# Ledger of designs, part 19: VHH binders against Transcription initiation factor IIB (tfb)

Target 1, 335 residues: Transcription initiation factor IIB (tfb), of Methanocaldococcus jannaschii (q58192)
Amino acid sequence: SVDYNEPIIIKENGEIKVVKIGELIDKIIENSENIRREGILEIAKCKGIEVIAFNSNYKFKFMPVSEVSRHPVSEMFEIVVEGNKKVRVTRSHSVFTIRDNEVVPIRVDELKVGDILVLAKELPNIEEDIEIDKKFSKILGYIIAEGYYDDKKIVLSYDYNEKEFINETIDYFKSLNSDITIYSKDLNIQIEVKNKKIINLLKKLRVKNKRIPSIIFKSPYEIKKSFIDGIFNGKDAKVFVSKELAEDVIFLLLQIKENATINKKSINDIEVYEVRRITNIYTNRKLEKLINSDFIFLKIKEINKVEPTSGYAYDLTVPNAENFVAGFGGFVLHN

## First folded at step 4 (VHH)

Design d11 (framework vhh_5j56_2)
Fold by ESMFold2-Fast, scan of step 4:
Structure d11 (fold): chain B 335 residues (1-335), chain A 123 residues (1-123)
Amino acid sequence: as target 1 above (335 residues)
Amino acid sequence: QVQLVESGGGLVQPGGSLRLSCVASGFTFSEYSEYAIGWFRQAPGKEREGLSSISYSRGGSTSYSDSVKGRFTISRDNAKNTVYLQMNSLKPEDTAVYYCAAKYWGSEFYDYWGQGTQVTVSS
C-alpha cells in the first residue's frame, strides 16, 4: 500500500491527469454503495478508471482498475532512489527488483540501501489529433510554469534579456488579433493579453494554473515537446515549480522518452522543486540491455520511516497485470 | 528572513569607477538559487530607476537598462553570497542612492530591498 500523497497518472472518461492516489480512492470509497470490509480493509469496486501497468512483454499501457482499497496504518517508509525519485509505501508492500536477470517483486521490509528498483523509463505516449499548434503549446507551458490567467487576461513576465521569447510571444498573440499591453516594471517586461476567445479556449480545455492539462498528455509528440520547451525556459534545462507541477512534468517527460532529476529546495521555508531535464538517465546499463523493457533500474539511496499523511494506506487492483505505476518519478509497484 | 546590505558607495570624480557590493543573508545565492538580484537607484525628487539584474537560477543571465549598458557590469560570487555592480565611466547624472533588491524567480516585482548606499559623482 502507498501513502495518500503519492502521484498516479490515470485515464478517466477520456481525460489523462495526475492525481493523488489517496484523494482518488477516498472519493471512490465514499461514493460507493457497496463497500466490502475484510478485517480493517475497506474495498470498493472501481469502474471507468485506467492506470499504467506493464504487460507480459515488459511494456507499459493503460489498464482498467477493478477494485480500490484502503486500511489504517501507523507507519510508512519513504524510499529514495537515484535522481531523488521517491515513493512512500508500507513495510509489507512489494516493489520490483531484478534477480537472476528477471524482474521480480520484493517486499519493502526486505530492501536495503544499494538495492536496485524498477522504475518507468517510458510511459505510453497517447497521440490524439488536436488542433493546438506548437507555438500556442510552448506559450501555454510558460503560462503554467511562470505566468497566470484569469477571466480577463493572460499575464506573462520576462526579464529584459529574454527578447527573443518576448518577441515570439508578442508576434503570436498579435497574429490572433489580441489586445496586448506591454510594460516594464522593476527590470521586468510584462505582457498582458486580453483576448476573450483565447481565455474561453483555456477554460474549454480545462487549463488550471500550475497544472498540466489533459489535452497536453494526449497531444502529438511535437505538441508535448513544444509544451516542455515552454516549461523549461532556462538555459540550463531546469525549472523550479510546486510539487504537483513537478510530478506532472515528470510523467509528461516519460511519455516523450525523456527524464529528469528532482531536488527539493527550501528558501525561507518555501518548498520548491527543481526539476532538471537530463540527457542520460542513470541506470544499470547491463540490466537495461539484458531486459527489453520500458524500465530503468535505479539504486536506493535512502529508506526512511515517515508518518502516514492521512492515517490510511491505499491500493489498486489491476487484473491480469498485478502491478501499477505510481510515486514521484514513476515507481513500479506490485498489487 | 531575506536581508540585503549594500556597500561600496562614496565620492568619485567624473570618469571614475566604483564597485558596489550586495551581501545577502537568509538564503544562499547559487546557480540554483530561486532569487534574482537587481540594482536600482533613486536621486532626490526622481522616481526609482532599474539598472541591472542577474538571475541566479538561469546561469547568471544578466540585463541592463539603456542608461548604463556598456558602462555597468553585474556579477556574482556565490561562495560569498554577494552580488557586485561594477560602475565605469561615471557621470554626474549617476549621483543617487543605489539599492540592491531581490525577488523570488516567479515573482513579478522585487519584494526585498536593502537600505541603500550613496554614490556621488563630483569633483
Scores: ipSAE 0.000, ipTM 0.341, lowest interface PAE 10.9, mean pLDDT 83

Design d12 (framework vhh_5j56_2)
Fold by ESMFold2-Fast, scan of step 4:
Structure d12 (fold): chain B 335 residues (1-335), chain A 123 residues (1-123)
Amino acid sequence: as target 1 above (335 residues)
Amino acid sequence: QVQLVESGGGLVQPGGSLRLSCVASGFTFSSGESYAIGWFRQAPGKEREGLSSISWSRGGSTSYSDSVKGRFTISRDNAKNTVYLQMNSLKPEDTAVYYCAADYYGETLYDYWGQGTQVTVSS
């Protein structure tokens, strides 16, 4: 079982989004008229929700969840791997490791620092027939990562090093007959844009939540790539975002066969995450049998006993797979 | 541990030139670990002023404040893990302590700072 705050990417009613597993499961159980109890477990049937799992071909796909469960818990373990990807799990839960060149489950209480864990390298790229402008997608990414908007304006801030992206942004909004004001101070440029139609579109996409909209997770590869370029300030190496947006970004990167490292920081007692986009991961853990798998193999750096976020630990049943993907960085978990 | 060390400051006459150096340790510019390195200055009793920056992610894209455009040039030498500020046509108002700053898994764009090097422009 996993902690309340572990991120999971789901498909529900045609929408793809990243949610907290505990929030998802609590809502299902609270809305269920029939809760089955087995010892300390509360179990409810689940309909219409898919999560990512792998089958015997070592490829990921969305698969239906049949049941969800929760149980009281007093301790959790946080497993941190290379790139600072992390997941909080109970002692008795199994993750996947490599033993004798085979992918096998292993209990959390049998793990030690230096062991190799299986994480997602590539997630299913869902591409629906949705028309989105590539330039808008890139600018939308930047608005979510660095900008803000209200009923009257959109505000974007740039480093002077981003001259190409600054000009691209100005040209785009001018093409839409927008009112644009530009401010320059030291090594930064701020652009204010007034355009009611675009602001209304941002409201419909619920962009003020600073999360990746479902339509982006379902868009064609080129639209996803442009969006990510926007998140990373027109192809910068890193971005500073909330934990929830960092989680969204990691799952989206995995859909376009990219990766990143994570570093947690604190600004005025507010937790923020540096997401560093990196594609040159040097590894000597290439396994011939698994070379075509959707897996990446990362070494455990730390195993820490931590307090549970809530009074419960959570689990999912995925029939036909007996696994699912969750956690900050896409860990493969046994169920 | 990330450290930046400035050197090359000193006394120079108006119209003269100086080349400042900033050596990084604990990270390398060629690895892409630093997003940008910038030069800043601060004169006694005045606010810190940003002068110039050079980025890793843009293949060495540079920027300059209006007060130094055309007079100062920023460059880097990845093999020496060093960033330079070539200062030409110096004026008395350029007198200040000059700092280099970089980011490296930080909270802000410039969260690692050197100790500074004094530049005095006086006849």
Scores: ipSAE 0.000, ipTM 0.194, lowest interface PAE 14.1, mean pLDDT 82

Design d13 (framework vhh_8h5u_2)
Fold by ESMFold2-Fast, scan of step 4:
Structure d13 (fold): chain B 335 residues (1-335), chain A 120 residues (1-120)
Amino acid sequence: as target 1 above (335 residues)
Amino acid sequence: EVQVVESGGGLVQPGGSLRLSCAASGFTFSDESYAMGWYRQAPGNQHERVAIITSGGSTNYPDSVKGRFTISRDNAKNTGYLQMNSLKSEDTAVYYCAAEYWRGYEYDYWGQGTQVTVSS
């Protein structure tokens, strides 16, 4: 079982989004008419939700969840691997490792620092036919990362050194007959855009919550790539104040066959997350047998005993796979 | 009554050996629901796990004791053991046996501890 706050990417009612596993499962159990109890374990049937799991060919795909469960817990373990990807799990839960050149489950209480774990190298790239262009996608990414909007206007803030992107933004909104006002103050450039059609689109996409919209997770590769370029403003690294947005970004990067490292920092007493993109993924000769898999193999750096976020630990069953992907960085977990 | 009781602690010289025992009552280690672990706490230090064995016989040790300590079970006697060889002064601590419930439930059982002192 995993901690309440572990991120998981799901598909539900045609929408793709990243949620906290504990929030998802608590809602399912509380809305269930039939809860099965086995000792202190609460189990509920699940319908209409898919999670990412690997199939017999070691490829990830969305697969239906048949059941969810939770149980009281007093102890949790945080596993940190290379690149500072991390997941919080119970001692009896199994992750995947390499043993005798085969991918096999191993219990958390049998792990030690230096052991190799299986994580996602890439995730399914769902590509639906949508009518959204690359320029809007890039600007949408920047609005989510650095901007805001209200009923009257969109506001975007730039450093004066970002002249190229400032001009690209102005040209785009000008092409849509928008009312644009530019303010310069203390080496900062602010662009205020008044365009009711675009503001209504942002409202429809629920952009104000500062999360990646479902339409982006379902978009063509070029649209996803452009969105990410907007988030990172053409750079390799981006500091996020929101852990949830950083988690969204990691899952989206995996869909476009990119990976990332994570570095948690403290700036002015605020915890922030620096996500750095990795475009070149190396495999060693021990992994030759699994070159065509969707897996990456990373060493454990730390195993720490931590307090559970809630009074419960959580699990789900994917009957056709017996595994699922979750955690900050896309860990493969046994079920 | 559910209980685990440690025994076998004592005073040994550096390089010596001790075998600790953990007797369980009210449950059985042959029950796949329980793993058996050994933990220690030295004065001024936090608790640390020095060995664990699952119902299937899989074991794990930290680098500080690997090669020197061996954990085992005797399911017929419902007893676990920790064989400690090549003892060092740094091994001086109170050693605790724990029966750890599967799936991370709050039903772990801990013993009261047994003192191991390594001194000349």
Scores: ipSAE 0.000, ipTM 0.098, lowest interface PAE 24.3, mean pLDDT 83

Design d14 (framework vhh_gefurulimab)
Fold by ESMFold2-Fast, scan of step 4:
Order: sequence, then structure tokens, then C-alpha cells
Structure d14 (fold): chain B 335 residues (1-335), chain A 119 residues (1-119)
Amino acid sequence: as target 1 above (335 residues)
Amino acid sequence: EVQLVESGGGLVKPGGSLRLSCAASGRTFSEYTAAWFRQAPGKEREFVSAITWSGSTTYADSVKGRFTISRDNAKNSLYLQMNSLRAEDTAVYYCAADLYRFESEYDYWGQGTLVTVSS
């Protein structure tokens, strides 16, 4: 079972989004007309929600969830692997490792620092019939990562050294007949854009929550890549964002066959997450039989006992898979 | 930033073919998603086909395999090749352009060209 705050990417009512597993499951159980109890487990049927799981060919796809459950817990364990990807799980939960060239489940209480865990290398790239202009997608990413908007204007802040991206942004909004005002202060450039149509579009996409909109998770590769370029200030290797946006970004990167490392930072007593793009992904030669799988294999750096967020641990059943992807960095977890 | 003018409409027999053209003005057309919509008298406007600035195409189920959308950015033009025309294809066809596509939310529209499939 996993902690309340573990991120999971889901498909529900045609939308793709990253949610907290505990928030999702609590809502389902609380709205269920028939809750089954098995010992300490509260179980409810689930309809219309898909999560990512791997099939017998070690490829990920969205698969329907049949049941969700929760049970009281007093302790959790945080597993941190290379790249500082992490997941909080109960002692009796199973993750996946490699044994005799096969992907097999292993209980958390049997794990040691230095053991290999299975995580997602790439996730299904859903490309629905949704089209967004590439330039808009890039600017949308930047608005979400660094921007602000209200009923009157969009505000974007840049370092003076980001001349190319500043010019791209100005040219884009100028092409839309926007009213643009530029301010400079202490090597910071601020661009204010007044365009009612774009502001209304941002409202429809719920951009103020600073999360990746569902339409981006469903867009073609080029649109996703352009969006990510915007998140990373055009072409930077790293970006500093909130925990929830960092979680969204990792799942989106995995959909376009990219990856990142994560580092928790404190800047002026504000917690931020550094997400650094990985361009050099290597395959362990000892696992050549799995080279074409959707998996990467990362070593455990730390196993720490932590307090449960909600007092419950959460689980879900994916029929015919007995696994699902969740956690900060895309861990493969056993049902 | 763009102005759109449709042409090529007319009377055509069932099973026939017709090619619609849309001429765009200005330097920015190549950066836009362009689309064809149609509206029959007394009915709602419906989506027909779209093509992004990169050339990716989308078609309504009713026209898949029969219609082909294309663009020529050097000529600032959008085309709709209509084959195997049916009576239900009779409508005023509109060219539209936008920087993004959210179903029918397009900012720039042409005045329309009438296509009649009969007899």
C-alpha cells in the first residue's frame, strides 16, 4: 500500500491528470454506496478510472481500476533511488526488482540500500485529436512555471540573459495584436501582456493552479516537447518548481521518452524542487534481455521510516496486471 | 492578423469531386492551425477537418477517407479535396484559422463558399 500524497497519473472522463492517490481513493470510498470490509480493509468498486500498468511484454498502458482500498497504518517507509526519485510505502507492500533476469515483486521489508528497483523509463504517449499551436504550448509552459495572470494581464519574468526567449515571447504576443509593456529592474525583465482572448483561454485551462493541463498530456509529441521547453525556460537543463508541478513534469517527460533527476531545495526558507532533464540514459548490460522494455533500473540510496500523511495506506486493483505506476518518479508497484 | 477567403464551391453530382481553396493574407498564416467547417441551412456548424502549422491532420468521422486537407505555406493557401461527394455534404464551407484548437473556438473565419451535391 502507499501513502496519501503519492502521485499517480490517471485517466478519468477523458481527462489525463496527476492526482494524490489518497485523495482519489478517499473520494471514491466516501461516495460509494457499498463499502466492503475485509478485516481492517475498506474496499470500494471503481468505475471509469484508468491507471498505468505494465503488460506481459514489459510495456506500459492505461488499464481500468476495478477496486480501491484503504486501511489504517502507523508507519511508512520512504524509498529513495538514484536521481532522488522517491515513494512512500508500507512495510508489507511489494515493489519490483530483478532476479535471475526476470522482473519480480519484492516486499519493502526485504529491501536493502543498494538493491535495484524497477521504475518507468517511458509511459504511453497519448496523442488524441487535440491541437494546440506549438508556440502557444511553449509559452503556456512558461506561464505555468514562472508566470502570473489575472483578468487584466499576463505577467512573465525573465533574467536579462534570456534574450532569445524574451524575443520569442514578445514576437508571439505581438503576432496576436496584444498590448505589451516591458519593465526592467535589477537585471530582471518583466513582460506584461494584455489580451482578453488568451487570458480567457488560460482560465479555461485552469492555469492558476500551476499544474499541467489535461490537454497537454493528450497532445501530440511536438506539443508536449514544446510545452516542456517552456517549463525549462526555453532550453535550460533545470527548473525550480513546486512539488506538485515537479511530479506533473516527471510524468510528462516519461511520455516523451525523457527523464529527470529531482532535488529538494530550500531557497529563502521556501521549499522548491529542482527538476533536471536527463539526456544520458544508459542500459545495464547485465539486463540486455530487458533493453526494449519500458523500464529503467535504479539503485536504492535510502530507506527511511516516516510518518503516514493521513493515517491510512492506499491500494488499487488492476485486473490482469497486478501492478501500477505511482510515486515521485514513476515507481512500478505490485497490487 | 489573418484574413481568409474561400473559393471553389459549386454544384456537383453525387460521387463527384470538388476542391475548395482558402486564401490567407499576411505573413503569419504558416504559424496557424487552419480548419474547414460546414453548415447546412437550419443546422449547427460542424467541424470537417483541420491541419496544424506542422502538417498534422484531423478529420471528422463523416469525411474520413473521402476528404483530404492540405496547405501550401508558400502560397498562404489551405485546400480541401472532396471526393465521393454525398447529398449530406451539401453546406456552406468555412475556412478558419487559430493559434490553437479547442473544438470550434477559432478566431479567424472566412465568409464561406456554397457546395451543393444534387442530382
Scores: ipSAE 0.000, ipTM 0.139, lowest interface PAE 18.8, mean pLDDT 83

Design d15 (framework vhh_7pa5_2)
Fold by ESMFold2-Fast, scan of step 4:
Order: structure tokens, then C-alpha cells, then sequence
Structure d15 (fold): chain B 335 residues (1-335), chain A 119 residues (1-119)
């Protein structure tokens, strides 16, 4: 079972999004007409939700969830691997490791620092025809990462080093006949855009949540790539105040066959997450039978006992795979 | 290595016209806004005009609005300034610049082309 706040990418009613597993499962249980109780375990049937899992070909795809469950817990373990990817799991939960050059499940309580875990190298890249272009996608990424909007305007702030993107932003909104006001103070440039149609589109995409919209997770590769370029503003690294947005970004990078390292830092007593892109991913040559798999193999750096985020631990069943992908960095978990 | 080479300056009488050109190399021209900046004898630099990298947005100093037109040809990596209804106060060395719009902080300057407006 996993902690309440572990991120999981799901498909529900045709939409793709990253959610906290505890939020998802609590909602399903609360809305269920028939909750089954087995000892301390609460179980509900699940319909219409898919998660990412692998089958015998060692390739990931979306697969349907049959049941969700939760049970009371008093302790969690945070497993941190190379690149500082991390997941919080219960003692009895199984992850995947390498033993005798085979991918096998192993219980969390049997893990040691230095053991190798299986994580996602790449995730399914769902591509649907959508009504957004590359320029809007890049600007949308920047609005989510660095901007804000209200009913009257969109506001984007830049420092003097961002002149290329400043010009691209002005050019784009001018091409849409927007009302644009530009302010310069010290080393900062602020662009205010008044365009009711675009503001309504941002509202429809729920951009105020500061999360990656479903339409981006379902977009063509070029649209996803442009969105990521907007988030990172042409740089290799980005500092996020929102852990949830950082988690979204890592799942999106995995869909475009990129990866990242994560560094948690404290700035003015605020916890922040620096995500650094890795565009070329290599697997361990000693595992050559798995070199074409969707897997990456990372060593455990730390195993820490931590407090549960809520009073519960969570699990889900994928009947045809008996595994799923979750956690900050895309861990493969057994079920 | 960024290189900007201005041309098209010269002597003209008040009310006359000139067209300046700037040939750019050493960077991806259509990724950057381009500006014209001028410097009159004994004065500091004065921003004249800016054009976005696509040409979709232009801006002008109040002193030249309605008289000057900035344009670019991205296929030729060339920036232009069409100057009409020239006045004696337009006399200056004109520089092509790769930089932020509406700012005097320019990354790269060309060598300049002299414009003299006199009777």
C-alpha cells in the first residue's frame, strides 16, 4: 500500500491527469454504493479508471482498475533512489527489483540501501488531434509555471535574460488581436494581456490549479515538447514551489522519453523542488535482455521511516498485470 | 559570434527619405527582436524602434512615430528602417541592435551608419 499523497497518472472518462492516490481512492469509497470490509480493509469496486502498468512484454500501457482499497496505518517508509526520485510505501508492500538478472517483486521490509529498483524510463505517449498549436502550448506552460490570470487579464513576468520568450509572447498575443500593455521596472518586464477568449480557454483548462491540463497529456509529441519548453523557459532545470506541478512535469517528461533528477531544497523556509531534465536515457548494459524495455534501474540511496500523511494506506488492483506506476518519479509497484 | 553590419546612411535635406539596412549573422535571426538605436553628437543613445522576431509587433519612439517604419526579412537575415520626412534632429549615427524591446540594455551593437539631415 502507498501513502495518501503519492502521485499516480490515471485515465478517467477519456481524460488523463496526475492525482494523489489517497484523494482518488477516498472519493471512490465515499461514492460507492457497496463497500466491502475485510478486517481493517475497506474495498470498493472501480469502474472507468485506468492506470499505467506493464505486462509480459515489459512495456507500459493504460490498464483498467478493478478494485481500490484502504486500511489504517501508523507508519510509512520513504524509499529514495538515484536522481532523488521517491515513494512512500508500507512495510508489506512489494516493489520490483533485480535478482539473478531477473525482474522480481520484493517486499519493502526486505530492501536495503544499494538494492536496485525498477522505475519507468518512458510512459505511453497518447496522441490525439487537439485544437491547440505549439505557440499556445509553450505560452500555456509559462503561464502555469510563472504567470497568473484573472477575469480581466493574463500577467507574465520576465527578467532581462528572457528576451527571446518575451518577444515570442508579444508576437503571439498580437497575432490574436489582444490588448497588450508592457511594463518595465528595474530588471523586470511584465506583460499584461487582455483577451476574453483566451482567458475563457484558460478557465476551461482549469489553469488556476497550476497543474498540467489533460489536453496536454493527450497531445501530439510536438505540443507536449513545446509545453515543456514553456515550463522550463528554454533551460535544463526549473525550481517548483508546487510539488504537485513538479510531479506532473516528471510524468509528462516520461511520455516524451525524457527523464529528470529531483532536488528538494529550502528557500526562506519554503520547501521547493528543482527538476533537472535528462534527454538521453541509458540502461545498465549488464541487463541487456531488458535494454529495450520501458524500465530504468536505479539504486536505493535511502530508506527512511516517516509519518503517514493520513490515517490510511492505499492500494488498487490491476487484474491482468498485478502492478502499477506511481510515486515521485514513476516507481513500478506490485499489487 | 554575433555580427551586425549597418548600411544606407548618408546626407539628405529636411523632408527627405533614407532606408537603412542591417545584415545580421552569427545567431538565429528569426529568434530575436531587433532594434534601431541612434546617437547624436554629444548625446547618449536614444532608442528609435523595435520589431518582434516574426515582424508581427513593432514599436517606435514618440519622436519618430508616423515618419519611420521598421521591417525585417527573415529569409535574408536583414533588418530595415525606412525613414521619411527627415528632420535636422534626426542627425545621428544609427545602430542595429539585438536586444530587449523598449529597453536601452542592448546585447550587441553594430558599427553604425551615419545619417545627416541638413540643408
Amino acid sequence: as target 1 above (335 residues)
Amino acid sequence: QVQLVESGGGMVQPGGSLRLSCAASGFTFDDYAMSWVRRAPGKGPEWVSTISWSGGYTSYADSVKGRFTISRDNAKNTLYLQMNSLKPEDTALYYCAKDRYYETYFDYWGQGTQVTVSS
Scores: ipSAE 0.000, ipTM 0.096, lowest interface PAE 23.3, mean pLDDT 83

Design d16 (framework vhh_5c3l_4)
Fold by ESMFold2-Fast, scan of step 4:
Structure d16 (fold): chain B 335 residues (1-335), chain A 119 residues (1-119)
Amino acid sequence: as target 1 above (335 residues)
Amino acid sequence: QVQLQESGGGLVQPGGSLRLSCAASGFTFSDYTMSWVRQAPGKGLEVVSDISTYGGSTTYADSVKGRFTISRDNAKNTLYLQMNSLKPEDTAVYYCARDYYKEWYFDSRGPGTQVTVSS
């Protein structure tokens, strides 16, 4: 079982999004008319939700969830692997490791620093026909990372030395016959754009919540790549104040066969998350049976006892796989 | 009305120096990032250097790094460009600009001052 705050990417009614597993499962249980109890477990049927799991070919795909469960918990462990990817799991839960050249489950209470864990190297890249071009996708990424909008305008802020991106943004909105006003003060350039059609599109995409919209998770590779370039503003690394947005970004990177390292920092007593894009992973193990797998193998750096977030631990059942992907960095977990 | 007036250009030998000045009026100078941009004969506009509102940050084009220094005096509403080790390739009309992003998006620029570097 995993902690309330663990991120999981789901597909529901054709939409793809990253949610907190505890929030998802609590909602399903609270809205269920038939909760089954087995000892301390509360179990509810689940319909219409898919999660990422690996099949017998060691490839990830979306697979349906049949049941969700929760149980009271008083002890939780945070496992931190290379690249500072982390997941919080209960003592009795199983993750995946390598033993005798096989991918096998192992209980958290049997793990030691230096053991190898299985994580996602890449995730399914769902590519649907969508009405978003590369230029809009890049600007959308930047709006989510650094901008805001209201009923009248879109506001984007830049460092003065980002001339190329400033010009690209101005050119794009000018091509749409937008009303553009530019303000400069100190090292900041602010661009205000008035365009009702674009503002209405941002509203439909729910951009104000500062999360990656479902349409991007379902977009063609080029659109996802352009969106990520907007998020990172042409840089190798980006500092996120929102942990949830950082989690969204990690899952999107995995869909385009990129990876990342994560560093939690404190800036003026505010926790921030620096995500650094990695096009190749420094440490990766190749095994004969797993050479074409979607897996990466990372060593455990730390195992820390932590307090559970909600007093419950959470799990879900994927009947034909008995595993799922979750956690900050995409851990493969046994269900 | 925003007004910018450059001065200090002229003819100079290769390896020589010039200091350009730009007198600003009609706006609160200390509220704006300022730029020097240039246009060589038959070429487009090139941003040479920019400076933040109080001079805490500056940037330079790769072609002039180490040779040019931008500065400002907010009490005098004046922008400066110290140009050292001048090369023939630096021959251009130099413009003082406010809110310059691209040739068709600049808010205001002066009439320019000609700098000619030749033997």
Scores: ipSAE 0.000, ipTM 0.125, lowest interface PAE 21.1, mean pLDDT 84

Design e01 (framework vhh_8h5u_2)
Fold by ESMFold2-Fast, scan of step 4:
Structure e01 (fold): chain B 335 residues (1-335), chain A 121 residues (1-121)
Amino acid sequence: as target 1 above (335 residues)
Amino acid sequence: EVQVVESGGGLVQPGGSLRLSCAASGFTFSDSRYAMGWYRQAPGNQHERVAIITSKGSTNYPDSVKGRFTISRDNAKNTGYLQMNSLKSEDTAVYYCAADEFYWGKEYDYWGQGTQVTVSS
């Protein structure tokens, strides 16, 4: 079982999004007319939700969830692996390790620092026939990362030395006959764009939530890549104030076969998350039989006892798979 | 075709004032696509921005000239101005008017020929 705040990527009613597992399961249980109780365990049937799980060929795909559950818990363990990817799990829950060139489950209470865990190297890249302009996708990423909008305008801020991206942004909105006002504030350039059609599109995509829209998770590879370029503004690393957006970005990177490290920092008592893209992925294990798998193998750096966020631990049943992907960095969990 | 032409430079004593003019052709200052600024370059130095104004009248200045220099524009005459007060010897430079269709700062689409400002007694 996992903590309330663990991120999980789901497919529901044709939409793909990252949610907190505890929030998802609490809503399902709350709306259920038939809650089954087994000891301390509350179980509800689940319909219409898919999560990512691996099949017998060690490849990830979306698979339907049949049941969700929660139970009271007084302690939880945070497992931190190389690259500072982390997940909070209960003592009795099983994760995956490697033994004799095979992926096998291992209980959290049997783990020690230095052990190898299985995480997602890449996730299924869902590509629907959605026509989105690459330039729009990049600008959308930048709006989510650095901008805001209201009923009248979109506002974007840049450093004075980012002239190429400033020009790209201006060219894009100018091509749409937008009203553009530019001004400088100290060493920053701010661009205000008035375009009712684009503002209405941003509203439809719910961009004010500062999360990656479902349409991006379902878009072709080139559109996803362009969106990520907008988020990172041509750099290898990006600092996020929102943990949820950083989590979204990690899952999107995995869909385009990229990986990242995470570094939590404190700036003026505000926790921020630096996500750094990795182009060359190294593992401390190179297994011939798993070379075509969707897995990466990372060493445990820390195991810390922590307080449960909600007082409950959460679980999913994926029939025929007995596993699912969740956590900050995409851990493979047994169930 | 876009072009800017400066005028109004000269010799002035420390503490004095000068007003520079920038006549634009091929575009209008009311076009929100164009930002206009004043930049200066002293011998041996790279050019630096000293003032910027948008089509809607928003302005910005570096600390070195803030409170002493004022940028403005006259849309009817299609001319921009830089009012320089309380001039110091360190303000000695060639002053350029620049129009930038997409970005202002260290790189410009269009430069004037420059006008020399010398602050010396």
Scores: ipSAE 0.000, ipTM 0.152, lowest interface PAE 15.8, mean pLDDT 83

Design e02 (framework vhh_8h5u_2)
Fold by ESMFold2-Fast, scan of step 4:
Structure e02 (fold): chain B 335 residues (1-335), chain A 121 residues (1-121)
Amino acid sequence: as target 1 above (335 residues)
Amino acid sequence: EVQVVESGGGLVQPGGSLRLSCAASGSIFSSNRYAMGWYRQAPGNQHERVAIITKGGSTNYPDSVKGRFTISRDNAKNTGYLQMNSLKSEDTAVYYCAADDYFWGSEYDYWGQGTQVTVSS
């Protein structure tokens, strides 16, 4: 079972989004008229929700969830692997490891530092018939990561040496006949854009919550990549964002066959997450080459006993797979 | 300011053909950010996408109509078309033209009122 706060990417009513598993399951159980109890376990039927799971060829796809469950717990274990990807699980839950060149489940209480775990290297790149402007996608990413908007204007701040991205932003909004004001102070360039149509679009996309909109998770590769470039301020290797946005960004990177490391930081007493784009975090390239899969193999760095976020641990059932992807960095978990 | 109006629906025998037209007023069809599509809803069924066309001319179709339906657009006339060939009884539905500055999957700012297509013998 997993902690309340573990991120999971789902498909529901045509939308693709990252949610907290505990929030999702609590809502289903509390709205269910038929809760089945099995010992301490509360179980509810689930309909219309898909999660990512692997099939017999070690390839990921969205698969329907048949049931969700929760049970009371008093302790959790946080497993941290290379790249600081992490998941909080109960001691009896199984993750996946490698034995004799075969992917097999292993219980959390049998794990030790140095063991190899299976995580997602790439996720299904869902490309629906969604057309958005590539330049807008990049600017949208930047607005979500670092921008501000209200009913009157959009505000974007840049360092003076980001000339290419500054010019790209100005040219884009000029092409839309926007009212643009540029302020310069010290090494900072601030662009204010007044365009009612774009502001209404940001409202429609729920950009205020600073999460990746569903439409981006369903967009073509080039639109996703442009969006990610915006999140990373053009060509920066790293960005500092909220935990929830960091989780979104990791799942989006996995959809475009990219990866990142995660570091928790404190800036002005506010917890933020550094997401750093990388070209290689693999410590077992030989296994990756032997097994043609959507998997990456990472060593456990730490196993820590932690307090559960809520009074419950959570599970879901994926018929015919008996696995699903969740956690900060995309862990493959047995169900 | 955009008004979207469909025409060309009617009754056709299985294997027949129909061409639907979508006329728009305003400048949305001349936008470089513009997309248009055709959607349908049969009685008791969910709303589904039938075809889209981008300003650049790229098209996409679901497997159910691919090879039988063709979407096109005359930007000078602000008119879109859906050519439907080899019609089947399961193509019976109300067909809607949708337009937006950006293509949002199933969400659009501008929709027509719909035109009935009935494929029956």
Scores: ipSAE 0.000, ipTM 0.211, lowest interface PAE 15.3, mean pLDDT 83

